# Ledger of designs, part 27: VHH binders against Beta-methylmalyl-CoA dehydratase (mch)

Target 1, 351 residues: Beta-methylmalyl-CoA dehydratase (mch), of Chloroflexus aurantiacus (a9wc34)
Amino acid sequence: SAKTNPGNFFEDFRLGQTIVHATPRTITEGDVALYTSLYGSRFALTSSTPFAQSLGLERAPIDSLLVFHIVFGKTVPDISLNAIANLGYAGGRFGAVVYPGDTLSTTSKVIGLRQNKDGKTGVVYVHSVGVNQWDEVVLEYIRWVMVRKRDPNAPAPETVVPDLPDSVPVTDLTVPYTVSAANYNLAHAGSNYLWDDYEVGEKIDHVDGVTIEEAEHMQATRLYQNTARVHFNLHVEREGRFGRRIVYGGHIISLARSLSFNGLANALSIAAINSGRHTNPSFAGDTIYAWSEILAKMAIPGRTDIGALRVRTVATKDRPCHDFPYRDAEGNYDPAVVLDFDYTVLMPRRG
Below, E stands for the ipSAE of ESMFold2; O stands for the ipSAE of OpenDDE; V2 stands for 0.75 times the mean of E and O plus 0.25 times the DockQ between their complexes.

## First folded at step 10 (VHH; framework vhh_sonelokimab_d1)

Design E4 (from C6 with W105Y Y106W; at its last look DockQ between E and O 0.06; V2 from the best seeds 0.00; counts 0 for: pae E 14.8 > 2, placed apart)
Fold by ESMFold2, look of step 10:
Structure E4 (fold): chain B 351 residues (1-351), chain A 121 residues (1-121)
Amino acid sequence: as target 1 above (351 residues)
Amino acid sequence: DVQLVESGGGLVQPGGSLRLSCAASGFTFSSYGVGWFRQAPGKEREFIGAISGSGDSTYYEVSEKGRFTISRDNSKNTLYLQMNSLRPEDTAVYYCAAVEYDSSYWLPDYWGQGTLVTVSS
């Protein structure tokens, strides 16, 4: 039918094109309850309104990653429905605090195009911006995806590859709360270790594991209104490359973040996503473990109450992380690694 | 030492067929995805397709589907490429590769030396 939308193929994108994604979404307390049930996240800021109020917020805010998944999910039908791979993220900056009752919408701009040498696929670079009902930015990020061509003989567009930041600069971070040393409740937060206690290069095994269930990963992906068919349609995927539905890579991000509570409990919120790779597919039945490395400690100008840590979190499937599995000498990922995630968290400081 | 050795290349008439083999040694073949690339003179390597370690799942670059078939025999540590309805544009050096998949672009860990396929009258 002319009324159904097959999604875009590589040749359908135009440099500078702006896409307004369908389905603005009001986030509810029910969404928060489902998110918490799926991942078991224990960070106090997003779990406790009194805790959030002690930091000057109105209520417990929506988890940064729930915001990310909702903003990301709106883009899928237009950007990546016909993608082979999500290749990377850059410049992911969280803005205004999101609370239950806020309505999010997403727009994207095509900022780069490059046809691959095979002439059958191309890379699309997009800058996506999520805003609330007052047009305040809640999240912006860049991602690039490898998308199929509909017609292998379609002429290639002019190649434009944008310069991508290695990280979100500390001066660009939104730091929406303040920490009173007299009032900060370490017992409720779950750890005595603050920004001052972590060292660059320190590696932390988060020790625990969580097994992925089929219904749960599919439910999570639906919660975000993410329409990528590989996560849902077993009738097709039974005959596909893996014979199974593939777990949404963002599901692994949220599992890894939740596991990181044990070792990083005072990393109260994610302020930036600097980069990420989904290195191997995951499936229901896999048990996810994680470890983290402190990549940088960053003072926030004008603040002595809170600092930023740049963190790498690596997730594995069916492989405990006491020996910090990562890459070999040639730069290839350990077969068990499913996520390499580089992000910035906010953490209280002592004086 | 890891080795991947292609064979079966040669001269073939347009419309003809050819079967390539890739013999693997020095690693646990059944634990790795394997696939085929080709490189025409003056061009970059291009991906043809891949098959999972068990052999239960295959992936093809869309434009090559229907003419090319990938298979593997784990008991012989061998990967195959059956090519039918060959055209002069298929003239290239064909490489096999072994890879541990990630969710990003397909990045092979090991490469063969290549076998030349020439399609001409």
Scores: ipSAE 0.000, ipTM 0.161, lowest interface PAE 14.8, mean pLDDT 88
Fold by OpenDDE, look of step 10:
Structure E4 (fold): chain B 351 residues (1-351), chain A 121 residues (1-121)
Amino acid sequence: as target 1 above (351 residues)
Amino acid sequence: DVQLVESGGGLVQPGGSLRLSCAASGFTFSSYGVGWFRQAPGKEREFIGAISGSGDSTYYEVSEKGRFTISRDNSKNTLYLQMNSLRPEDTAVYYCAAVEYDSSYWLPDYWGQGTLVTVSS
């Protein structure tokens, strides 16, 4: 039908192009409830309004990753509908705190293009920005994706590859709350370990595993209004590369984050996403485990109550993480690894 | 000219091991992801796995059995496939491939001619 949108192909993108994504999303308590149901997050900040208020917030905020998934989902119809691969993220920075009742919208700018040698695909780099109803930035990130060409004979655009940051500097982090040592309830938070107690290089096995169900990952992806076909249409995917529906990578991120509560309970929120790699696909029936490594401890300038931890969380499928599976002797990812997630969290300092 | 040349194929007994090599030339090897495919008689070509340009990342289609290991030596412009515990159903022509950008879902830009692996008693 001429009224249906086939999405963009590689040759449809132009450098500097701004895309306003359809369907602003008002986040509600229902969304929070469903998100909690899907992942079982126990973090006190997002679970308890009184706890959040003790940190200077008006109420329990929306989970950082729920914000990410919603902002991300808006981009899919315009950016990656005809994509063959999601290649990576960089420069993820969370801004204004999001609450139930807020309405998020996403805009993307094409900041890089590179046609592949096969002439049939190309990489699109986009800077996406999520804003609330007051035009405050709640999240920004860079994403690059490999997209099919509709016409193999379409001329190749000038190659432009943007510079990508390795990580978000501590000076660029938004710290939306204040901690008072006297008022921070460790018992309610679920851990006595604070920023000061963690060491660079420390590894934490989060122990528990969660098996993915088809209905769960699909429901999650729908919650985010992510319309990527590979997650939903078994009729098509049965004949595809994997013969089954692939799990949205963000679903794995949220599972891993939830699991990380055991060991990182006082990681209040995610302030930055430095990088993320979905090293292997996940499917329904897979059991997800996770472990984390502290990559860096960063004092926040001008703050003594809050610190930043740069964390690598590795998720595996059907493989417990007691031995911290990551790379083999040759430096290659373990076959069971399905996620390598580099992010920065905010954690109270002991003072 | 870009070339990928597989070697190491041959006849092997069930339960045996084999190491395939792929020699690359005509392009900057370290800038490309490289991987392995195979095609059995009467079947479609299937993806085995790939490794990133730096060698830091691998992706395996067959991840559960851990029988196959992909590695690379950028100093030698060579890709490897270590195959252990081989089975008759592993009989196929094995192809190496290169892709310009790293991805778990990448489509190859270049292909080798293939090397035959036969697993039979």
Scores: ipSAE 0.016, ipTM 0.362, lowest interface PAE 7.2, mean pLDDT 92
ESMFold2 (binder alone), look of step 10: mean pLDDT 79; pTM 0.808

Design E5 (from C6 with V62Y; at its last look DockQ between E and O 0.63; V2 from the best seeds 0.00; counts 0 for: pae E 8.0 > 2)
Fold by ESMFold2, look of step 10:
Structure E5 (fold): chain B 351 residues (1-351), chain A 121 residues (1-121)
Amino acid sequence: as target 1 above (351 residues)
Amino acid sequence: DVQLVESGGGLVQPGGSLRLSCAASGFTFSSYGVGWFRQAPGKEREFIGAISGSGDSTYYEYSEKGRFTISRDNSKNTLYLQMNSLRPEDTAVYYCAAVEYDSSWYLPDYWGQGTLVTVSS
């Protein structure tokens, strides 16, 4: 039927194209409960309303990554329904705080196109903006995604690869908290280590592992209304390039963030996604481990109560991280690495 | 003219060993991560594992109890898969693949045509 939308294939995209994505979404307390059960994240800001109120918020906000997955998920039917994988991120900036009851919508612009060497796929670069019901930006980011061609013989478009920002400047961060030493409960936060206590170059093994279950990664991906077929349709994927359903890369991001609580408990929220690469596929049965490195400490202008840390979190599959797996001497990723994630967190200072 | 060519497949009895080779040409072999996949009849395709360009780091998804070993010889532009203690469920078409620096195992840049391994009496 003409009423069935098969999604876009690589040759359907045009540079400069703007897309308003369907299905604005009101986030509910039920969504928060499901997100928590999937990842077991222990950050107090998103777990405890009294803790959030001590930072000047109305109540416990929606986790930055849940916001990210919902904003991302709205783009999938138009951008990546026919994708093999989301490959990376850049320029991700979180804006207005999101609470249960807020409604999110997303618009995207195609900012780059490149056909891959196999002639069967291409990479689409998009800039996406998520807004709430008051048209306030809650998140914007760039991502690039590998999308199948409908017709392998279709001519390649002109190649345009955008300049990608290295990081989100500290002056562009939204800092929606106020921190008082009298009100900030280190015991409830789960760590005595604040912004002042971390050193650039410090590496932190988060030690624990979590095994991915088939139903869990699919449930998580459905929670975000992410419809990318590679995560769901085994009837097709049994004959595909991996023979299995692949795990949504964002599921790995959320697992790694949750694991990072042990070592980074006072990293209140993610304020920016500077870079991210999904370097190898993950599948159900894989056990995810993670480690982090402090890349930079950044003072927030005019603030002595809160600072920013730029962090790299690397996730691996079936490889504990006591020796900090990353790249070899030639710069190739260790094959066990599934995520290289460069992001900025907000963390209280001692003053 | 970029090629990956598997060899060494064939019929082997259970408990036996087999060494597969993948000869690479048309690119700088040592700059690529290389690895093995397999697909058994009626089963999902499986990533077996990979080895870094230098050969210093390996990853395995399918090698039970260390039965399979991936290695490479950059002087011969060749990737190897040593398979020991073979079982009938190891019967599959075995593929080699290569990944550029900026690519990932989601989309290997080059594939071989595959070599059939049959494990039966």
Scores: ipSAE 0.013, ipTM 0.508, lowest interface PAE 8.0, mean pLDDT 89
Fold by OpenDDE, look of step 10:
Structure E5 (fold): chain B 351 residues (1-351), chain A 121 residues (1-121)
Amino acid sequence: as target 1 above (351 residues)
Amino acid sequence: DVQLVESGGGLVQPGGSLRLSCAASGFTFSSYGVGWFRQAPGKEREFIGAISGSGDSTYYEYSEKGRFTISRDNSKNTLYLQMNSLRPEDTAVYYCAAVEYDSSWYLPDYWGQGTLVTVSS
């Protein structure tokens, strides 16, 4: 049918092109409930309105990653429908706090293009921005994805690779709440360890594992309105590269974040996504484990009540993380590693 | 020139065993993760498993755990696949692949030409 959209191929993208993604999304408490049921997040900020209020918020906010997934999902039909692989993230910065009742929309700008040597695929770099109903930025990030060409004989665009930041500077972080030592309940938060207690280079095994169910990862992906075919259509994927449906990488991020509560309970929210790689695919039946390393401790200028921790969380499939699997001496990822996620969290400081 | 050359394929009876080899040349073998795929008739390639550059870590797809063992000898630039308790449904062309440390198994960097394994009574 001429009315169906086959999506964009690599040669369809133009440098500087702005794409308005179609479906705005109003986030509801139902979305929050379902998100909680999928990942079992125990973080106090997003679990308890009174707790959030103690930090100066009007109520429990939407989880940082739920915001990410919703903003991300909107881009899929236009950016990555014909993608071979999602390659990475950079420059992720969370802005205005999101609450139930808020409506999010996403726009993307093509900021880089590079055709691969095979002439059949290319990499598209996009800067995506999510905004609420008041046009406040709630999240921005850079993503690059490998996309198929429809016509292998289509001329190659000029190669433009954007400069990607290694990390979001602490001065660019949005700190949406205030901590009072008198009002911060460590018992309710679930840990006595605060910003001051963590050391750079510290490694934390989050111990527990969660097995992915086929129905669950599909429900999650649909919750985010992510329409990538590889996550849903077994009839097609049975004959595909892996012979099964691939789990959305964001699902792994949220599982890992949830697991990180054990050891990082006072990491209240994610303020930045510095980098992310889905190093290997995950499938239903895989059990996800995770461990984290503290990469940096950053004082926030003008603040003594809240600090920032730069954290690397590594997720594995079917491999416990007691020995902190990551890369070998030659730099190769452990074959069981499915996520390398570099992000910055906000954590209260000791008064 | 980079080359991956599979060998060891052939005809085997159900319940039998077979050991495949993949000889690598043209690149620093130990700096790459290497693994195995297979392609059955009428199907696309399927991932079997992989081993890290150093050989310290391995992964197997769920369906192949326990029956298949992946190993490597970096001194010989060779990857191995030991297959036990073979079944007719294991009939396929088996491919070795290599992934650079900064790449992903979503898109292997190098492929072999494959070796045919036929499991039949």
Scores: ipSAE 0.265, ipTM 0.704, lowest interface PAE 2.7, mean pLDDT 94
ESMFold2 (binder alone), look of step 10: mean pLDDT 80; pTM 0.813

Design E6 (from C6 with E61Y V62E; at its last look DockQ between E and O 0.84; V2 from the best seeds 0.00; counts 0 for: pae E 7.9 > 2)
Fold by ESMFold2, look of step 10:
Structure E6 (fold): chain B 351 residues (1-351), chain A 121 residues (1-121)
Amino acid sequence: as target 1 above (351 residues)
Amino acid sequence: DVQLVESGGGLVQPGGSLRLSCAASGFTFSSYGVGWFRQAPGKEREFIGAISGSGDSTYYYESEKGRFTISRDNSKNTLYLQMNSLRPEDTAVYYCAAVEYDSSWYLPDYWGQGTLVTVSS
């Protein structure tokens, strides 16, 4: 039928194209409850209104990653419905704080195109911006996606690969908190380790593991209104590359963030996504472990109460992280690694 | 000029064993993760497993049942797949593949031409 939208294939994208994504979404306390039940995240900022109020917020905000998944999910029918893989992220900056009751919408711009050597797929680079009901940016980021061609013989577009930032500069971060050393409750936060206590190069094994359930990862993906067929349609995927539905890469990001509480409890919120790679697929039955490395300590101009840490969190499947699996000496990822996530968190300073 | 060339395919009876080889040339073999895929007629390629550049780490998807073993010999630029207890469902074209430093196993950077394995009485 002409009313059924098959999504875009690689040759359907044009450089500079702007796409307004359907289905603006009002976030509710019910969404927060479902997100919490899926990940069990223990960060106090998003769990406790009194804790959030002690930092100058109205109440407990929506988790940065829930915001990310909702903004991301709106793009899927237009950008990645016919995708093979989401290849990476860059320049992810969180803006205005999101609370239950806020309505989010997403617009994307095609900023790059590159046909792959196989002539059957291409890479689409998009810059996506999520805004609230007052047109304040809540999140912007770049991602690039490998998308199937409809016609393998279609001519290639002119190759344009955008400049991708290495990281979001500390001067571009939104820092919506004010921390009073006298009033910051370390016991409620769950750790005595503050920004001052972490060292560049320090590696932290988060020790715990979480096994993914089939219904669970699908429910999470539906919560975000993410329609990518590879997560849902076993009738097709039984015959596909892996013979199974694959887990949404963002589900792994949220599991890894939740696991990171043990070791990074005072990492109040994610302020930026600098880079990210989904290096291997994950499936139901896989047990996810994670570890983190402190990549940089960054003073926030004009602030002595709160600082930024640039963190790499690596997630693995069925591989405990006491020996920090990552890349070998040649730079190849360990096959157990499913996520390489480079992000910036905000953390109180002791002084 | 990058090449990956599989060999060792053929006809084997159910319950039998077969060892596949993949000879690599045109790139620094030890700096790439390498792995195996297979493709039955009319289906997409299916991931079997991979081994890190150094050979220290392996991952198995299908061989998690204990039937397949992946190994590599960096001095000979060769990747191996040992297949035991073969079943008719293992009939497929088997491909080796290589992944660069930042690439993911979603779409490997280099592919072999494939070798046919047929499992039947």
Scores: ipSAE 0.012, ipTM 0.514, lowest interface PAE 7.9, mean pLDDT 90
Fold by OpenDDE, look of step 10:
Structure E6 (fold): chain B 351 residues (1-351), chain A 121 residues (1-121)
Amino acid sequence: as target 1 above (351 residues)
Amino acid sequence: DVQLVESGGGLVQPGGSLRLSCAASGFTFSSYGVGWFRQAPGKEREFIGAISGSGDSTYYYESEKGRFTISRDNSKNTLYLQMNSLRPEDTAVYYCAAVEYDSSWYLPDYWGQGTLVTVSS
């Protein structure tokens, strides 16, 4: 049918092109409830309105990653419908706090293009910005994805690879709350460990594992309005490269974040996504484990009540993380590693 | 030039065993994760499993666990696939692949030409 959209192929993208993604999304308490049911997040900030109020917020905010998934999902039909692989993230910055009732929309700009040597695929770099109903930025990030060409004989665009930041500077972080030692309830938060108690290089095994169910990851992906075919259509994927439906990488991120509560309970929210790699695919039936390493401790200028931790969380499938699986001496990922996620969290400091 | 060359394929009866080899050259073999794929007639290329650069860690696709074993000898720049209890549905061209330091198993960097395995009575 001429009315159906086959999506964009690599040669359809132009440098500097702006794409307005179609469906705005109003986030509701129902979305929050379903998100909680999918991942079992126990973080106090997003679980308790009184707790959030103690930090100066009007109510419990939407989880950082739920915001990410919703903003991300909107880009899929236009950016990555014909993608072979999602390659990475950079420069992720969370902005205005999102609450139930807010409506998010996403716009992307093509900021880089590179055709692969095979002439059949290319990498598209996009800067995506999510905004609320007041046009406040709630999230921005850079993503690059490998996309198929429709016509292998289409001329290659000029190669432009954007400069990608290694991390978001602490000065660029949005800190949306204030912590008072008198008002911060450690017992309710679930941990006595605060910013001061963590050391650079410290490794934390989050111990628990969660098995992915087929229906669950599909429900999650649909919750985000992510329409990528590889997550849903077994009839097609049965004949595909893995013989089954692939789990959305963001699902693994949220599972890992939820698991990280054990050891990082006072990581209130994610302020930045510095990098992310889906190093191996995950499938229903896989059990996800996770461990984290503290990469940096950063004081926030002008603040003594709250600090930033740069954290690497590594997730594995069917492999407990007691020995902190990551890379071998030669730099190769453990085959069981499915996520390498570098992000910055906000955590109260001791008064 | 980077080269991966599979060998050991052939005709085998159901229930039989076969050992495939992949000889690597033109790159530092031990610095790469390597693995196996297969492509049956009318199907897309399918991931079987992988082994880390050092050989200390392996992963297998669920359907192949218990029957297939992946190993490597870095001193010989060779990857192996031991296949036991072979079935007709295992008939395919088998490919070895390599993944570079910062690459992903979503998209291997190097591929062999493949070796045909036929399981038939």
Scores: ipSAE 0.181, ipTM 0.678, lowest interface PAE 3.1, mean pLDDT 93
ESMFold2 (binder alone), look of step 10: mean pLDDT 80; pTM 0.805

Design E7 (at its last look DockQ between E and O 0.02; V2 from the best seeds 0.00; counts 0 for: pae O 13.4 > 2, placed apart)
Fold by OpenDDE, look of step 10:
Structure E7 (fold): chain B 351 residues (1-351), chain A 120 residues (1-120)
Amino acid sequence: as target 1 above (351 residues)
Amino acid sequence: DVQLVESGGGLVQPGGSLRLSCAASGFTFSSYGVGWFRQAPGKEREFIGAISGSGDSTYYEVSEKGRFTISRDNSKNTLYLQMNSLRPEDTAVYYCAAVEYDSWYLPDYWGQGTLVTVSS
């Protein structure tokens, strides 16, 4: 049909192009409920309004990753519908706190293009910005994705690869709450360990595993209004690369984050996404485990009540993480590793 | 004055072993995570790994399948790097570094480095 949109192919993107994504999304408590049901997150900040209020917020905010997934999902029809692979993230920075009732919209700018040597695909770099109904930035990030060409004979664009930050500086982090040692309830939070108690280089096995069900990952992906075909259409994917539906990588991120509660319960929210890599695909039936490494322990300038931890969370499929699987001697990921996620969390300090 | 002084570097044949030491002074050693970097000629400095203040946790940037082991002795204010099965590509200046409340991407203190040359 002439009225259907086949999505963009690599040659359709232009450097500097701005894309306004459809559609705006009002987040509701129903979304929060469904998100909770999918991942079982136990973090106190997003679970309890009184807890959030003790930190100076009006109510329990929307989970950082739910915000991410919603903002991300909007980009899929325009950016990655014809993608082969989602390659990575950088420069993720969370801004204004999001609450039920807020409406998010996403805009992306093409900031880099590089055709692959095969001439059949190329990499598109985009800077995406999510804003609320007041045009406040709630999340921005860079991602790059490998996209198919419709016409292999289409001329290659000038190669432009943007500079990608290694991490979001601590000075650029948004700290939306205040912690009072007297008011911070460790028992309710679920852990006595605060910022001061963690050491750089510390590894934490989160122990538990969660098996992915087909209906669950599909429902999650739909919750985010992510329309990528590979997640849904078994009729087509049965004949595809994997012969099955692939799990949305963000689903793995949220599973891993939920698992990380055991060991990182006082990681209140994610302030930055420094990098992310979906190293191997996940499928229904896979059991996801996770472990985390403390990469950095950063004091926040002007603050003594809250610190920042840079954390690497690694997720595996069908492999417990007691031995902290990651890379081999040659730098290759363990085949069981499905996620390498570098992010910064905010955690209360001991007063 | 804070000092980190590496030692133990030298020439070794491929397949050989070497143990590097880093002697720390001028700060509370046990309160800092400490780690190792290396820089090969014409290459950027790379992170090898680190050990927590207590010594209970270690981090390695890449798995060396047991080739490299990081340890520390807080009673001696010393950091160690045991290197086994050395290869020519391991040739580099090795640096020790320390962090208290900061990133391993920007350590608080650096040593001057010790040269390790792996060659036949």
Scores: ipSAE 0.000, ipTM 0.237, lowest interface PAE 13.4, mean pLDDT 93
Fold by ESMFold2, look of step 10:
Formats: sequence, C-alpha cells, structure tokens
Structure E7 (fold): chain B 351 residues (1-351), chain A 120 residues (1-120)
Amino acid sequence: as target 1 above (351 residues)
Amino acid sequence: DVQLVESGGGLVQPGGSLRLSCAASGFTFSSYGVGWFRQAPGKEREFIGAISGSGDSTYYEVSEKGRFTISRDNSKNTLYLQMNSLRPEDTAVYYCAAVEYDSWYLPDYWGQGTLVTVSS
C-alpha cells in the first residue's frame, strides 16, 4: 500500500530538502523517571528541585541529553530508518530550559550527501532544530548518518560535505543559572572541585564501567521514539553487516555522561555538543568505560559565578580507561573506542 | 583496485593452532585499521578483533581474549591472526577487512575469506 512508509534510502535524499518530523512529544515526569533508572545519573541539577531552585530555576529541568534523544528520535523515521549507524554530531547548541510538561517538535534540512566507496551506503548530513510549544529553540545540531541504498546501482549524487563548526562559541551558550557561592551546596553536588580547579589538558579516568543489556538499550531507544531498525529488528539484522542489533549511539553518550559524574560532578549541564563520533559499534554485553580531558576553560562574558569547560569524553567497550585509550601515533582510533565526544559543560566558579 | 587476500586456512584438530595471513594491496596499508571477522555456516557474522594502522593498539571481543592474537607487518602489507586452542565452534570462513580512518565499524574492504575447519 501507498500508505506504508518504508523510510528513505540514501538515493531518496536531496540536498536542501526540508523535513517537518511527525509526532510532537510532551515530556512527562514518568519519562524522567525512566531516563533516570536507565542511567542512574547523579547530577544534582536534574535530580533535585531544591538544588535547581538554588540556581534560579523554577524546578529540576529535563536532562539535556534526554532533550537531545527526544529531538533526535523524531528525525529517525525520515532520516535514518534504513540506517547502518549514526556517525557523528556537530554544532549542537542547547537553548531554552525544558521542564516536564513541555512539548517538543523537530524540523530538519539535508545539508550534505556523500556516497561511500562500498557503493551500498551513503552518508547524509542533516541540520535539525528542536523547538518547544512556544517556538523557542531548545536544541539545534548537525548529525551525519550512514544510510543504506535501496539499489546498489543507483547513481551517486553530487558529493557535498558541509563545513562542520569546530565548536559552539561561548557567546552563543545559554546560561540559565545564577550561582551564589555562599549558597552553592558542594556536598549535595558531590564534589569540591569547581571550574577554577580544572586544568586544560587534565585527563580524568571515570574508573568504573557499565554493562549494556539487550532489553535495556531497546527500552531506552523506544523511550525516545527512535525507530531505527538497526536497534530492534534482529530478523533483518542477523543478515546484516554485524549479524546483531547495534546499540543506539546516544545510549553510549548518556552512559558516558552518567559515568563522568565521578570526576566532573559540578558539570551541572551540557550546554553544547561541539563534535562527536561513534567510532565503533556497541552491542549488548559490552561494558562501557569512559575518561575525559579538559580541552578548554572559557569565561562566560559578564559572569564570575559560572564558567564553561570544553570537555572530551572518550568511551570504550570492554576496556578500562586508566591509561586513557584514544588514538595511536598515526591518528587511528583504538578499536575499543566507541565514542569520541566533544562537549561544553557549565560549572560554578569559586567565588 | 584494493585487494585483501586471506591465506592459511585449512583442517585442524581440536586444540590445534593456525596462523592466518591477509595480504593487502591497492592502498596505503599503514593508514588503515584492519581486522578479522568470521562467519560459521548458517550463523551470524562475528567480529573477532582489530588492530590500528600503526599496530600500537589492538582490540578483541572478550570471548576470544587469550586464544587469538592479531598483529600486522606494515613493511609487508600483511595482517595476521594467530589462533590457538582451536575448538569445533571456531569452524568458519574467516575474513579480513580494512576500515577508513573515521569509519572504523563499517569496513571499506573485505577479503574473499579462508575456510577454517576444526574437527577430528
């Protein structure tokens, strides 16, 4: 039937195409509870309304990454239903604070296309904008995804690889908090280390790992209404490239963020996603470890109470991170690395 | 243009060892990560492990740790898989694969495969 939408294959995309994604999503307290149970994130800002109120918010906000997954998930039926993998992110800017009860919708534009040398897949670059019910931007970002071709003999489109921004400038960050040094509760936050205490180049092993379970990663991905077949349909995927369902790359991002509490507890929220790569597939049974490097310290104009840290968090599978696995001398990723994530967090300054 | 050619497969008794080789041509071998996959008859394809372009970093699936060793010789454009303590469950066609710098888990090139049979 013409009513069944099989999703887009690589050759179906056109440069400059604009897509309004279906299924606006109201985020509920129940969704927050499920998200918390999946990752056990301990950041006080999103865990405690009194803590959030001490920073000038009306209540505990929705975790930036839950916002990200919901916005991302809306794009999947149109962009990546027939995808092999999501490969990376750039230019991710978080905007208005999101609370339970807010409704999110997403629109995307195809900004790049590149057929791969295997002739069976191609990369689609997409700029997506998520807004709330008042048309305020809550998130915008670029991602690129590997999508299967329907017909291996279909002609390749003109290759366009967009210029990807290196980072979101500190002047573009949304900083919705006010920090009183006298009232900031370090014990509740879980660390005495503030923005001033971190050094550029410092590497932090987050020490422990978390094993992914099959039902768990699928439940998480369904929570986001992300329907990409690669995560769910084993009947199809057992004949695919890896013979298994792969874990949603955003699940790895959330696991790594949760693990980073031990070492970065005062990183209140993620304000930007500067770059990100899903460098190797992950599967159920893999144990995820992570480590972080401080890439930059940025003063926020007009503020002495809060600053920004640009952080690289690297996640691995089945590989503890005490020696900071990353790239070799030739620049190739360690095969155990599954995530290379460059993001900006907001952290109180010592005052 | 690019070629990956496996060799060293064959029939081996349980508990035995084999060393597989993969000769590469048509690209700058040291710039690529390379690795091994296998597929048993009627079963899902399995990732075995990989090695970085320089050879400084290796990764193995946990279940294969300690029995299989991956190495490379960039001067000979060759990837190796040393398999010890072989079991009947290791019977499969073994493939080498090469991956471009930023797309590790989507190999750009595959070899033709070499059959390893472990039986008495």
Scores: ipSAE 0.000, ipTM 0.326, lowest interface PAE 12.0, mean pLDDT 88
ESMFold2 (binder alone), look of step 10: mean pLDDT 81; pTM 0.816

